# Designs tried in a protein design chat: VH-VL binders against UPF0128 protein PH1314. Part 36

Target 1, 225 residues: UPF0128 protein PH1314, of Pyrococcus horikoshii (o59052)
Amino acid sequence: MIKMLEGYYIIENPGVVPAERRFRMKDLKAWGYDLHLGTIEGERAYFISKTGERHEGETYIFKGKEYHVSRTQKEIPENARLLARIIIERGNPYLEVWLEEEDVKFPLTKEDPRIILKRIWEKEKLNQLLKHVRAVGLTTDFYKDNVFTQGIPLPYEEYPPKVRRVLREVKDIHRDLTGFGRFVFQYFGEVDKMHNYRLYWTLPTLHLFDIDIANEVDKVLGMLD
Below, E stands for the ipSAE of ESMFold2; O stands for the ipSAE of OpenDDE; V2 stands for 0.75 times the mean of E and O plus 0.25 times the DockQ between their complexes.

## First folded at step 16 (VH-VL; framework fv_zigakibart)

Design t2 (from d5 with light chain D50E; at its last look DockQ between E and O 0.77; V2 from the best seeds 0.00; counts 0 for: pae E 4.0 > 2)
Fold by ESMFold2, look of step 16:
Structure t2 (fold): chain C 225 residues (1-225), chain A 120 residues (1-120), chain B 107 residues (1-107)
Amino acid sequence: as target 1 above (225 residues)
Amino acid sequence: QVQLVQSGAEVKKPGASVKVSCKASGYTFTDYYMHWVRQAPGQGLEWMGYINPSGGSTKYAQKFKGKATMTSDTSASTAYMELSSLRSDDTAVYYCARDYDWLTGYFDYWGQGTTVTVSS
Amino acid sequence: DIVMTQSPSTLSASVGDRVTITCRASQSIESWLAWYQQKPGKAPKLLISEASSLESGVPSRFSGSGSGTEFTLTISSLQPDDFATYFCQQYNSYPYTFGQGTKLEIK
């Protein structure tokens, strides 16, 4: 849905914010984890450690339990799914991650999503996301203020073609990648070859743990730079 | 699937008016600006202006201000372009053309064209 | 108004030839240029947008290049179906303007 109100251009898709989502090994590695098969207190389990922290054949104690690493996985097992969700406890968001093998769930971690997102964005050099994130919960909010001149916003019909192309990319991200999204935009013109604009962008946090989606959002945030 | 069907050819005398229709189907009419482009016999293409079917806002090339009036009927998914005070040099084929994606400035679907002939 | 000038006005070529049509803008239009094909008695058909982006369903023998003020449309191996008039169009600034056309005749 596209609306123009009092100098704002709004791109909104009222789709669903997902409750849980399947992820790939590529995503888990980007989050900074290795996936292991082994034992916890002698019972077969999947578990994670920080990348490079634990090795095949290692036995260690974590939170009062004995872990043994039999194999560090290169891929998510064929009969399993890597799943995650965002939960809110006492006003604090957590990313809860587990592996589901057939009907058996193996909890992997429950961590502050802000810590993991920052790790992803630093590793992948997603500088627009790092610089412009403002809030992380069930949704993540970005705010970018690139206004250096005085004036009122231009009407959409006066946006340069490049600006209109960026807005089309946002629409495509909402439609094709995230389902839900809200993008609020003001454009003030180009001065000294520099675009003057403000934007607010709200997206489902869970999708930002998909590194391909995160990369696409970062790219679009920087297209007018 | 996307189709733009224009009204039939018109023969007019100088000083008359003509209203060309463009019926859209196969897409959401209000999601795309509609442009009008003319082509005089043996000549190139000339952009006349557009209408936003959502709300009816228009823009005209300076040459056609006061000459062309663009309107739309969203309930009928139809755009209209009216030419007033016709002259012999208004003889041309007039096309409606759908913007590629809301308003980009280039056109992916065109009507078949409506020939308007103005002769004494 | 930005004047778009095409050359040549008429081009005669044989099947299999590599054909290049040029379009020159009176001032920079960056890459905001489209190419259209028009066959006799038919409406124009969009071939290329943003100077070089080929539209879906357009044969890969068509390509576009250029930026700023000079642009080219190339047909790498001319086919009988390519007999037509070709137009460039800028969408950088209002009013949008077209080149005068290049008539491609296959002989």
Scores: ipSAE 0.380, ipTM 0.756, lowest interface PAE 4.0, mean pLDDT 92
Fold by OpenDDE, look of step 16:
Structure t2 (fold): chain C 225 residues (1-225), chain A 120 residues (1-120), chain B 107 residues (1-107)
Amino acid sequence: as target 1 above (225 residues)
Amino acid sequence: QVQLVQSGAEVKKPGASVKVSCKASGYTFTDYYMHWVRQAPGQGLEWMGYINPSGGSTKYAQKFKGKATMTSDTSASTAYMELSSLRSDDTAVYYCARDYDWLTGYFDYWGQGTTVTVSS
Amino acid sequence: DIVMTQSPSTLSASVGDRVTITCRASQSIESWLAWYQQKPGKAPKLLISEASSLESGVPSRFSGSGSGTEFTLTISSLQPDDFATYFCQQYNSYPYTFGQGTKLEIK
């Protein structure tokens, strides 16, 4: 923990924001997609659809191309990796998802990360993330202002154990889950059994697409409520 | 391996002062608050206060304000606790104890203790 | 100050026994309680934090429970190495305070 200003404390891990990362089938499902093996224009391919939208044996046209679903995958193939990255194009972020099977790359989707995140959070009822997200790019910013009676911000030594625990959880998330993060915290005390605080939290956007990480972040954001 | 090694036993007269040292090793000294706890003979444990080696901020239990002075030397990774105006009831084993993490308020590593005996 | 009261002050038991030590706080400390073991001539050893979280390296026969004002330390099957004095400690508020201790001795 670093004290920058009186009453302000920062928990920062200056690690690397990943250019890309590997995901699991459970993540893809959380994103609201099914993974299919079949053909696109008669060529073997992996592709995705919205959950429940397409079924095995189905042939359909999408964006002018013919798709045939041979099999809906329950798992990522052993010889394949589900990968994604956040890219910025013309000032806008995109989540690019693809599947690599051996040396072959199968593009799956390129979506606005904000749309996908919102979908995940709504489905998983991650209300803290939904409520407090402020910006989404390579990193995502959360801001939470729970100041009901603003006074002089307290030093860390005056934080109650519960608040200190939250800060440790943040540290652990940075260390164990995201490898990168900036958490800025200001605490004004407890009034009428309510904690008065303000927080800013910056995390790699890509890691929030990990459903387990998203859940953990949401949990921490709500710990003082 | 985390170790806290305290200075040796002290025998003092009433009214005198004593300074106990606690040398830390095996971890970054400035990353953890150091607490002091005493234990009178046959009695329980009593929290005295803490020092943040990073910056030197201290907090004392009311009972020990004016009695105990906690300092630290980061270059030596050593915490100090000085007791002034010693009385017979200051006779105790004094422990330095490392905070678990970020001043959680409980302690994972302890010094071996320093016996301070105050007798006329 | 929050007063921590342990009971009993002394407990005689045999190897293999189930032992329970109680710690009561004069006011609610939520779950901010630690348990320590101390052997003669030695510094205390941290066993449990947050009332029920077992520290690494501590045998699973040790367990803690409770919240608010009532807490318990339990040793499911007493071993020879467990005969010692046990202390509870609250860290809910300053000053941090300990119980008076429970001496667990051989029956």
Scores: ipSAE 0.825, ipTM 0.936, lowest interface PAE 0.6, mean pLDDT 95
ESMFold2 (binder alone), look of step 16: mean pLDDT 94; pTM 0.957

Design t3 (from d5 with light chain S53E; at its last look DockQ between E and O 0.85; V2 from the best seeds 0.00; counts 0 for: pae E 3.4 > 2)
Fold by ESMFold2, look of step 16:
Structure t3 (fold): chain C 225 residues (1-225), chain A 120 residues (1-120), chain B 107 residues (1-107)
Amino acid sequence: as target 1 above (225 residues)
Amino acid sequence: QVQLVQSGAEVKKPGASVKVSCKASGYTFTDYYMHWVRQAPGQGLEWMGYINPSGGSTKYAQKFKGKATMTSDTSASTAYMELSSLRSDDTAVYYCARDYDWLTGYFDYWGQGTTVTVSS
Amino acid sequence: DIVMTQSPSTLSASVGDRVTITCRASQSIESWLAWYQQKPGKAPKLLISDASELESGVPSRFSGSGSGTEFTLTISSLQPDDFATYFCQQYNSYPYTFGQGTKLEIK
């Protein structure tokens, strides 16, 4: 849905946001983890460690339990799915991650999503996400104020084609990648090759753990720079 | 299936007016600007202006200000273009053309064209 | 107004030929240029947008290139269905303007 309201251009997709989402090995690696098959206290399990921290054949103690690494996985096993969700406990968000092998669930981690997102964005040099994030919960809010000249917002019909193209990219992200989103935009014109604009972008936090989606959002946030 | 169907050919005397219709189907009419483009006999294409069916906002090329009036009826999914004070040099084929995506400035679907002939 | 100048005005070619049509803008239009095909008695048909993006359903033998002030439409291996008039159109600035057209004829 696209509309103009009091000088704002608003792009919304009120679609369905899944409670949990499937992810790929490349996402887990971007989060900073290796996936292992082995044992925990002698029982077969999947578990994670920081990338490069633990190796095949290693036995170690973590939080009072004995771990043994039999194999470090190169890919998510064909009979398994890597899954995650965002939960809120006592007002704090957590990324809960597990591997489901057929119908057996193996918990992998439960961590503050803000820590993991910052790690991803720093490692992948997603500078727009780093600079403009305002809040992280079930949704993540971005705010960018690139207004250097006082003025009255232009109507959409007076936007340059490049600005209109950016808005279409936002619409496509909401439709094709995230299913939900709200993008609020004001454009004040181009002065000395600088676009003057303000934006607020709300996206589902869980989708930002997909590294390809994170890259696309970062790219779009910077398209008018 | 997107379709734009225009009203039939018109023959007019100088000084008269003509109103060309363009009925849209197969998409949400108010989500796309509608443009009007003319083509004089044996000549190229000339952009006349557009209408935003959502709210009725218009823009005209300077040459057509005061000459063309663009309107729409959202309940009928129909755009209209009226030419006033017709002269012989208004003889042309007039096309409606749908913007690719709300307002990009290029057109992915065109009506079949309406021939307007102005002769004494 | 931005003047769009096409060359050549008429081009004769045979089936199988590689054909190039040029469109020049009087000032930079970045990449905001479309190409259309028009057959006699028919409305124009969109081929290419944003200088190089091929419209869905258009054969891959059509391609576009260019930026700034000079743009080309190329047909890599001409087919009988390609004999038509071709127009470029800029949408960088109002008023939107078209080139004068290039008529592609059978040699």
Scores: ipSAE 0.447, ipTM 0.782, lowest interface PAE 3.4, mean pLDDT 91
Fold by OpenDDE, look of step 16:
Structure t3 (fold): chain C 225 residues (1-225), chain A 120 residues (1-120), chain B 107 residues (1-107)
Amino acid sequence: as target 1 above (225 residues)
Amino acid sequence: QVQLVQSGAEVKKPGASVKVSCKASGYTFTDYYMHWVRQAPGQGLEWMGYINPSGGSTKYAQKFKGKATMTSDTSASTAYMELSSLRSDDTAVYYCARDYDWLTGYFDYWGQGTTVTVSS
Amino acid sequence: DIVMTQSPSTLSASVGDRVTITCRASQSIESWLAWYQQKPGKAPKLLISDASELESGVPSRFSGSGSGTEFTLTISSLQPDDFATYFCQQYNSYPYTFGQGTKLEIK
């Protein structure tokens, strides 16, 4: 923790924002997708659909191409990796998802990360993330302002144990889950059993697509409520 | 390996002063608050205060304000605690204790203790 | 100041016994309580934090419970190495305060 300004504390891990990340089937499911093995235009391929939208044995046309679902996957194949990255094109972020099986790359989707995140958060009832998200790009910014009484920001030494614990949790998230993050915190004390504080939290967008990480971040954001 | 090594036993007369040292090793000295706790003979533990080696900020229990002065030398990774105007009831074992993390308020590593005896 | 009161002050037990030590706070300290073990001539050793979190390297026979004003340290099956003095400590508010200690001795 670094004191940058009187009453302001920053917890920063200057690690690397990953260019791409490997994900699990449970993550893909959280994103609202099923993974299928079948054919596209008669060629063997992996592809996705919205959860429950397509079924085994089904043939359908999508974007002018014929899809056939041979099998809906329960797991990512052992010889395959589910990968995703955030890319910026023409000033807009995109989540690009693909499956790599051995040396073959199967594109799955390219979508606005904000849409997918919102879907995840709504489905998983991550209300803190939904409420306090401010910007989504390569990184995602959360801002929470819970100041009810104007006052002088307190030094860290005057933070109650619960608040200190929250800060430690943030540190742990940066260390153990995201490897990167900036948490700016200002605390004004407790009034009527309510904590008065402001926080600004920047995290790699890509890591928020990990459902476990998203849950943990949401939990921490709500700890002082 | 984290170690806190304190200075040796002290015998002082009433009214004198004593300065106890606590040399830290095995970790970044400035990343953890250092606490001082004393224990009178056959008695319990008593928290005296802490110092933040990073910046030198201190906090004392009311009982020890004016009695104890906590300082640190980052270059030597050493914390100091000076007791002034010693009285017989200051006789105790004094411990330096590292805070667990970010002034959590409990202590994971302790010095071996320094016995301070005040007698006429 | 928050007063921490331990009971009993002295406890005689045998190897294999289940032992329980109680710590009471004069006011609520939520779960901000630590337990220490101290042997003669040695510094205290941290056993449990946040009322119930067992520290690394501490045997699983040790456990902590409680919240608010009443807390307990339990040793499920006493071992020879466990005979010592135990202290609770609150870190809810300044000044941090300890219980008076419980001496666990051989019956």
Scores: ipSAE 0.796, ipTM 0.925, lowest interface PAE 0.6, mean pLDDT 95
ESMFold2 (binder alone), look of step 16: mean pLDDT 94; pTM 0.959

Design t4 (from d5 with light chain N92D; at its last look DockQ between E and O 0.04; V2 from the best seeds 0.00; counts 0 for: pae E 15.8 > 2, placed apart)
Fold by OpenDDE, look of step 16:
Formats: sequence, C-alpha cells, structure tokens
Structure t4 (fold): chain C 225 residues (1-225), chain A 120 residues (1-120), chain B 107 residues (1-107)
Amino acid sequence: as target 1 above (225 residues)
Amino acid sequence: QVQLVQSGAEVKKPGASVKVSCKASGYTFTDYYMHWVRQAPGQGLEWMGYINPSGGSTKYAQKFKGKATMTSDTSASTAYMELSSLRSDDTAVYYCARDYDWLTGYFDYWGQGTTVTVSS
Amino acid sequence: DIVMTQSPSTLSASVGDRVTITCRASQSIESWLAWYQQKPGKAPKLLISDASSLESGVPSRFSGSGSGTEFTLTISSLQPDDFATYFCQQYDSYPYTFGQGTKLEIK
C-alpha cells in the first residue's frame, strides 16, 4: 500500500503486461465460440464459429471460402495451444486469437476486444465490469464512484475491516492472477449502511479474457455495494 | 524469514519507567504496522495499540493512553514501547506483533515477548 | 468495548478426539475474528483469520466457522501437538480484544 496523497491509497503491481497468453477451451466458450476441426478450401484447418452456429458435417461459405466442419472440438488438442494477444492497429485495439498445433499456426479471429468482453460480461452477468468499464486497450480501466456524501477522504486507519479486506483482495488479484495492476482508492466513510468510495482500477486487458479472472475482478468491484 | 526479536526481561520498582525494544528483520519494516500486546501472568491477551513505522502515527487503547508510548526507528528497523509510572499490575509479558498486511487487525508474526516485573 | 467470551475455559480431551471451542462476541463483529494458538512460554500463533480462513502452514484439521456473535474453532482429530491455549480475537473495532482463552489439556 502506497499513500500518494492525503486520502489516496494505491495498490500497484508494476509487473509485465503480457504480449500474449494461453487460454483454455472454457475461455473460448465464454467468448462465445466453438472450435472446429475441418477444412478451409479443402485444406486441414482449425476455425471457430459463434456458439451453436455451425455443426459437424456442415459445409458453408464464409468470406468467399468454403468451410467444412469435420468435428467440433470439446477440448483443445493435447498438442495444441490456444493463444491470443492484444494488438493496436491505427489507434484501435484488436484481440487476435489463434491456435498453434505443433509448428502450425491457425488464425481463428481478429476482433474488437470491447465487443468480445461485452459479450462475455453479458453472458456471465458480470454487471460490475459492464457498468464500470471506461477504457479498453492494452489495459482496461475501471472507474467506480460511489460518493453520495461529500467529505474528506478518511485515513486508512479508519477503514472498516470490510474495506481493508477489499484492498487485500485487490492485492491478491494482482499477485496471483494478473501480475500487473493499479488500484487507486479513496474512502469517505459509511453513511446509512452504504460505503462511500471512489476507485480506479487498471488491469491487463488480455487477462480479462480469462473467465475466472473476470469473475474475480467483478466480485471485488461489487464487495462494497 | 520474518523475525521479531525483543529486548530482555526487566525488573523495575513502582514509579519507574521501562522501554522495550522490538527489532524486526526479514521484511520491509515500514510496510507493516506494529502492534503491542501484553499478557499478565496466567491471564489473557490485551491489545495495547499500534504504530505505523511509516510516519510514526500511533493508536492506543484507552487503558494505555498516558501509560504506553510507542515509537520506532526505521534506520534500525526497531519498534519501541515505553511504559511509565509502573505499577504492580503492569507486570506482564509484552509482545510486539506484526500486522498481517499493513493494517488488517490481526497478527501473523510475534516477538518472543519481554517479561516486565514490577515489584517493591 | 467488545467483550469476547470463550467456552469452555478448560477442555480435557484425548488424541484423536474432535474438539470444538466457542467464542462469543458481545455484539456483532461480522466475520472479523482471528484464532490463535499459544503454548507455554511462547508467543501466540495465528491459525485462522476472517473467522474461517486457514493460515498457510496450519494443518487442515483446524477449521473456523461462524459470523456475527458466535464463532467456533474445531480440531477434527486432536494431535499431541495441539495441546495448548487458544484465543479468539476480534478486529471489528477498536480496541481490539481477545477472548480469555481456552486451555486444551490432555485427558
């Protein structure tokens, strides 16, 4: 914990924002995709579709290419890795997803990360994330302002145990899940059984595509409500 | 390895003062509040107060206001607790205890204790 | 001040027994309770925080439960190393206060 200004407390882990990371099938499914093994223009390939959109045995044309679904994968093959990264092109972020099987790379999708995140959060009912997200790039910023009584921010010594616990949870998320994060916090006390506070939280965007991490972050954001 | 090493046993007369030291090692001294807890012979534990080594802010239980003075020396990674106007009922083992995470209210590491005996 | 009352004050048990110690708060402290173990001549050792969170390195036979005003520390199968005095401590509000302790001795 670092006190920058009177009433301001920062929990920061200055770790590395990952350029890419590995994901699980459960993550891909959370993103709203099925993974297929089949052919593209007659060549063996992995590709994705929206959940339930395509079925085994189906042949269809997508973007001028013929796709054939031989099998819809239940799991990522043992000799393969699902990988993704956030890239910035012309000032816009993109989530690039691909599957690596041995030495072969199969591109799966390149999407606006905001669209995919929104889809995840809506499906998983992560309402805190939906409500309080403010910016999405290489990192994602959350802002929550629950100040309804104007006053001087309290010192940490006057934080109730519940608030202190929230801060510990944030620290744990940074340590155990994201390896990077900046949490800025002000607390103004409890009035009528409601906590008055303001928070800024910056996390690596890529990690929010991990459904388990997203759930934990959402949980923490709602702890003081 | 986190260690808290306290000064040795003290025997004092009523009315005297005593200063107990607690030397911390194995962690950043200023990142955790240091608490003091005493235990009278055969009795339970009693929270006395805490000090924030970073800045030196203190909080005392009402019972120990005016009785105990907590200080720290960051250069020596040492916390001090001074007891004044000692009485027989101040006889106890005094512990320094590190807060679990800056200031959470429970304690993960303890000194070995310092026995303070007040007798005529 | 919040008064913490432990029961029983003394408990005799045998190795292998299931043991339960109770701590009662004079007012609600939600889940802001810690349990400590203290052996003669030694400083207390933190076992459980937030009523039920087991500290690292503490055997799984220890568990904590409860919220509000009633809390329990349970040892599922007592081991020789477990004979000691146990204290609960609230950190809901200042001043922090401890229970009077429960001495667990060999039967």
Scores: ipSAE 0.620, ipTM 0.840, lowest interface PAE 1.0, mean pLDDT 95
Fold by ESMFold2, look of step 16:
Formats: C-alpha cells, structure tokens, sequence
Structure t4 (fold): chain C 225 residues (1-225), chain A 120 residues (1-120), chain B 107 residues (1-107)
C-alpha cells in the first residue's frame, strides 16, 4: 500500500510475519557459529559453538555437561531444517534457534538478537544498518536523517528518478523479501549535490537474520549517499 | 565505457540446458541489478527477470519460474542465465541489460545478445 | 500483467518528416515509461525514461510525452539513422512489459 500525507511518502505492506523462519548454513555462519554433530552426555545431538572455538574430535565440558564433536557440518544436514524465531520475555527480545531433523528438535541457542545482529552487520560491513538502527524487538526500526536545508518536503511529483528508485526498491523488499514493513519518507531536494531526506523504516527482525535480506536493506539505506 | 559482453551463440537439442554468460566492465558490477530480456525471432521484447549481483537475490517473471535460473560471480563481474528443459519455442536472442541505476526498471546498457537455437 | 499497446505497427516516412508513435497502458503507470530504439541484429538502445526524460547522448529531435495510460514518442525531423523499430516499456509493476513494437520504414 502506498500513500502520500502532507509531504510524506509511506510504503506499507500489511502482510503476515511468520512466527518462525527457515535459514541456511550461510546465515548460521554469518551469525558467528559452527554447527556440530556429536554427543551431549553420550546422547546423539546437534549443537553449536562460536566459529573456530571447537574442532572435530574434541571433548569438552559446557555448563556441567560433556560434549563430544564427531563432525563439524559444512551444510545443513539432509532431512533437517535450521529454524529460528523471535520471542519476547519480560519485555526483552530473544532469538531462539534450533535444528529440526525429521521430527526431532535440537535447541541450539537463545540469545539477545541485538548482539547477533551487530555481529552480522560488523562482519558483513553493513554500515548503514549499524549506523541507523534505533530499536530491536519483534520488529526493527531504522531512522536516517540526512536533512541539511531549512526547506519543506517536496511532493512526490517533484522527486527525481534516483529518489523514486529508492521507493521502488523498498516496495519490492516489502513485497518479495519481508512480506511486512513500513517505510516513511520525506524528500527536501538536492542541495550542493547532496540529497536531503529523512526516513523511518520498520521491518520484521527475524528477516534481518537472513544475510541476503540484510544486505539488500543496507544497500537501499545508502542509495542516496 | 560500460560494456556487457555475452557468450556466443548456442545450438541445443530439446531437453538440454544452456547457460549464457554476460561479462561486465567499466563500472562497479555489484552496484547495478542485471536483467535478462528475450526476443523470439520476429517478435518483441520480453522481460525475464533480474539478479542483484550484491547478495544474489533474484526476481523472475512468472512465465520463466522453473525455466530460468539467474546467478552471478562477483569476482569475475559476470552474470549468468541458465535455461533448462529446452523446447523449440525457447529459440530466441537473449540479452543481459543493466538497470539504469541500481533498480529503476529500465536499462541503459545491453549485451550484444546470445542466440539460442533449439532444434531436433 | 500490464499490457502495452503501440500504434501504428508500421509507419512509412521520408527523411525530414515529423513522426509520432503512441503507446497505451492497460492501467495507469504514472510516468514509469521508457522508449527504446532497435536496429536489425542489434540490441535495443534507451532513448527516453520517465516518459519524457531524454537519455544523455540522444539527439534532441527525439521527445516523449504523456502520463497515466497514454504516451507518445515524437521525432521532429527524421534522419536516415532513425529507421528502426521502437518499443515502449513500463516499469511500474512486475512483470515489466514492452509494447509490441513500431517499425519505422523508409518511404
């Protein structure tokens, strides 16, 4: 849905954000983890460690339990899915991650999503996300203020093609990648070869753990720089 | 001096696959979406889809879902489009085309075209 | 899908003539319309974007106008290099679609 309100351009997609989402090994590695098959207290299990922290053949104690690494996985196992969700407990968001092998669930981690997102964004050099994030919960808010003039916002009919391209990319991200989002935009014109604009962008937090989606959002945030 | 150079003409049998390449030069490959457009003999132009070379995200026209696969190799500044399960009506010239500026939806530079002929 | 309909399908003209071709969209596309020129055996060449914005390096004898559902391409004084097929393209909605083409022939 697109609408104009007194110098604002608003792009909304009121779709349904899934409660959980499937992810790839590429995403897990970007989050900073290795996936292992082995044993926990002698029972077959999948579990994670920080990248490079544990190796095949290693036995170690973690939180009072004995872990043995049989094999470090290169890909998500056949017949398995890497899944995650965002939950809110006592007002705080958590990313829960597990591997589902057929009908058996192997809990992998439950962590503050802000810590993992920062790690991803630093590793992947997603500097617009790092600089402009304002809040992380079930949704994540970005705010960018690049206004250096005292003018008033221009109507859409006066947007140059490059600015209209930003709006098209946001529309496509909401439709094709996230299914839900709200983008609020004001454009004040180009002064001294710099675009003057303000934006507020709300996206589902879970989707930002997909490294390809995160990369697309970062690029759109920087398109007018 | 933006240039898109496509791979040479292909003659294939029905049921085969073909992979067309598009080598980009003269600009930063990952800053622009790459589109693929086909033109059957004596016919007009038909948009097939795009790839974002930065991150590999794709969009396909409905007609080409399951038929076309678009990929890229950023270290080689090359986009690829593969057609599977070829039929005689896949005979066409296939163009890569650079989006004007990131993702505007119109194209300022085109490859020379790759003729794919499917004959039994 | 947005259907783009060009008219005429063919147009015969002489050097020096003023020619106009039209493109109609099956629904409003605002100004999200480009024009291309294609010569036999060659790739299309972008002439105009945003319905009326002339691409850098395109001769000023080319102009575009229109918004909503009806658009025109005009060549004010036809040159020998202008005999080609012309396509409009909408980029408002997926899938992007082209008109069927207008072949401009020497009379």
Amino acid sequence: as target 1 above (225 residues)
Amino acid sequence: QVQLVQSGAEVKKPGASVKVSCKASGYTFTDYYMHWVRQAPGQGLEWMGYINPSGGSTKYAQKFKGKATMTSDTSASTAYMELSSLRSDDTAVYYCARDYDWLTGYFDYWGQGTTVTVSS
Amino acid sequence: DIVMTQSPSTLSASVGDRVTITCRASQSIESWLAWYQQKPGKAPKLLISDASSLESGVPSRFSGSGSGTEFTLTISSLQPDDFATYFCQQYDSYPYTFGQGTKLEIK
Scores: ipSAE 0.000, ipTM 0.442, lowest interface PAE 15.8, mean pLDDT 89
ESMFold2 (binder alone), look of step 16: mean pLDDT 94; pTM 0.958

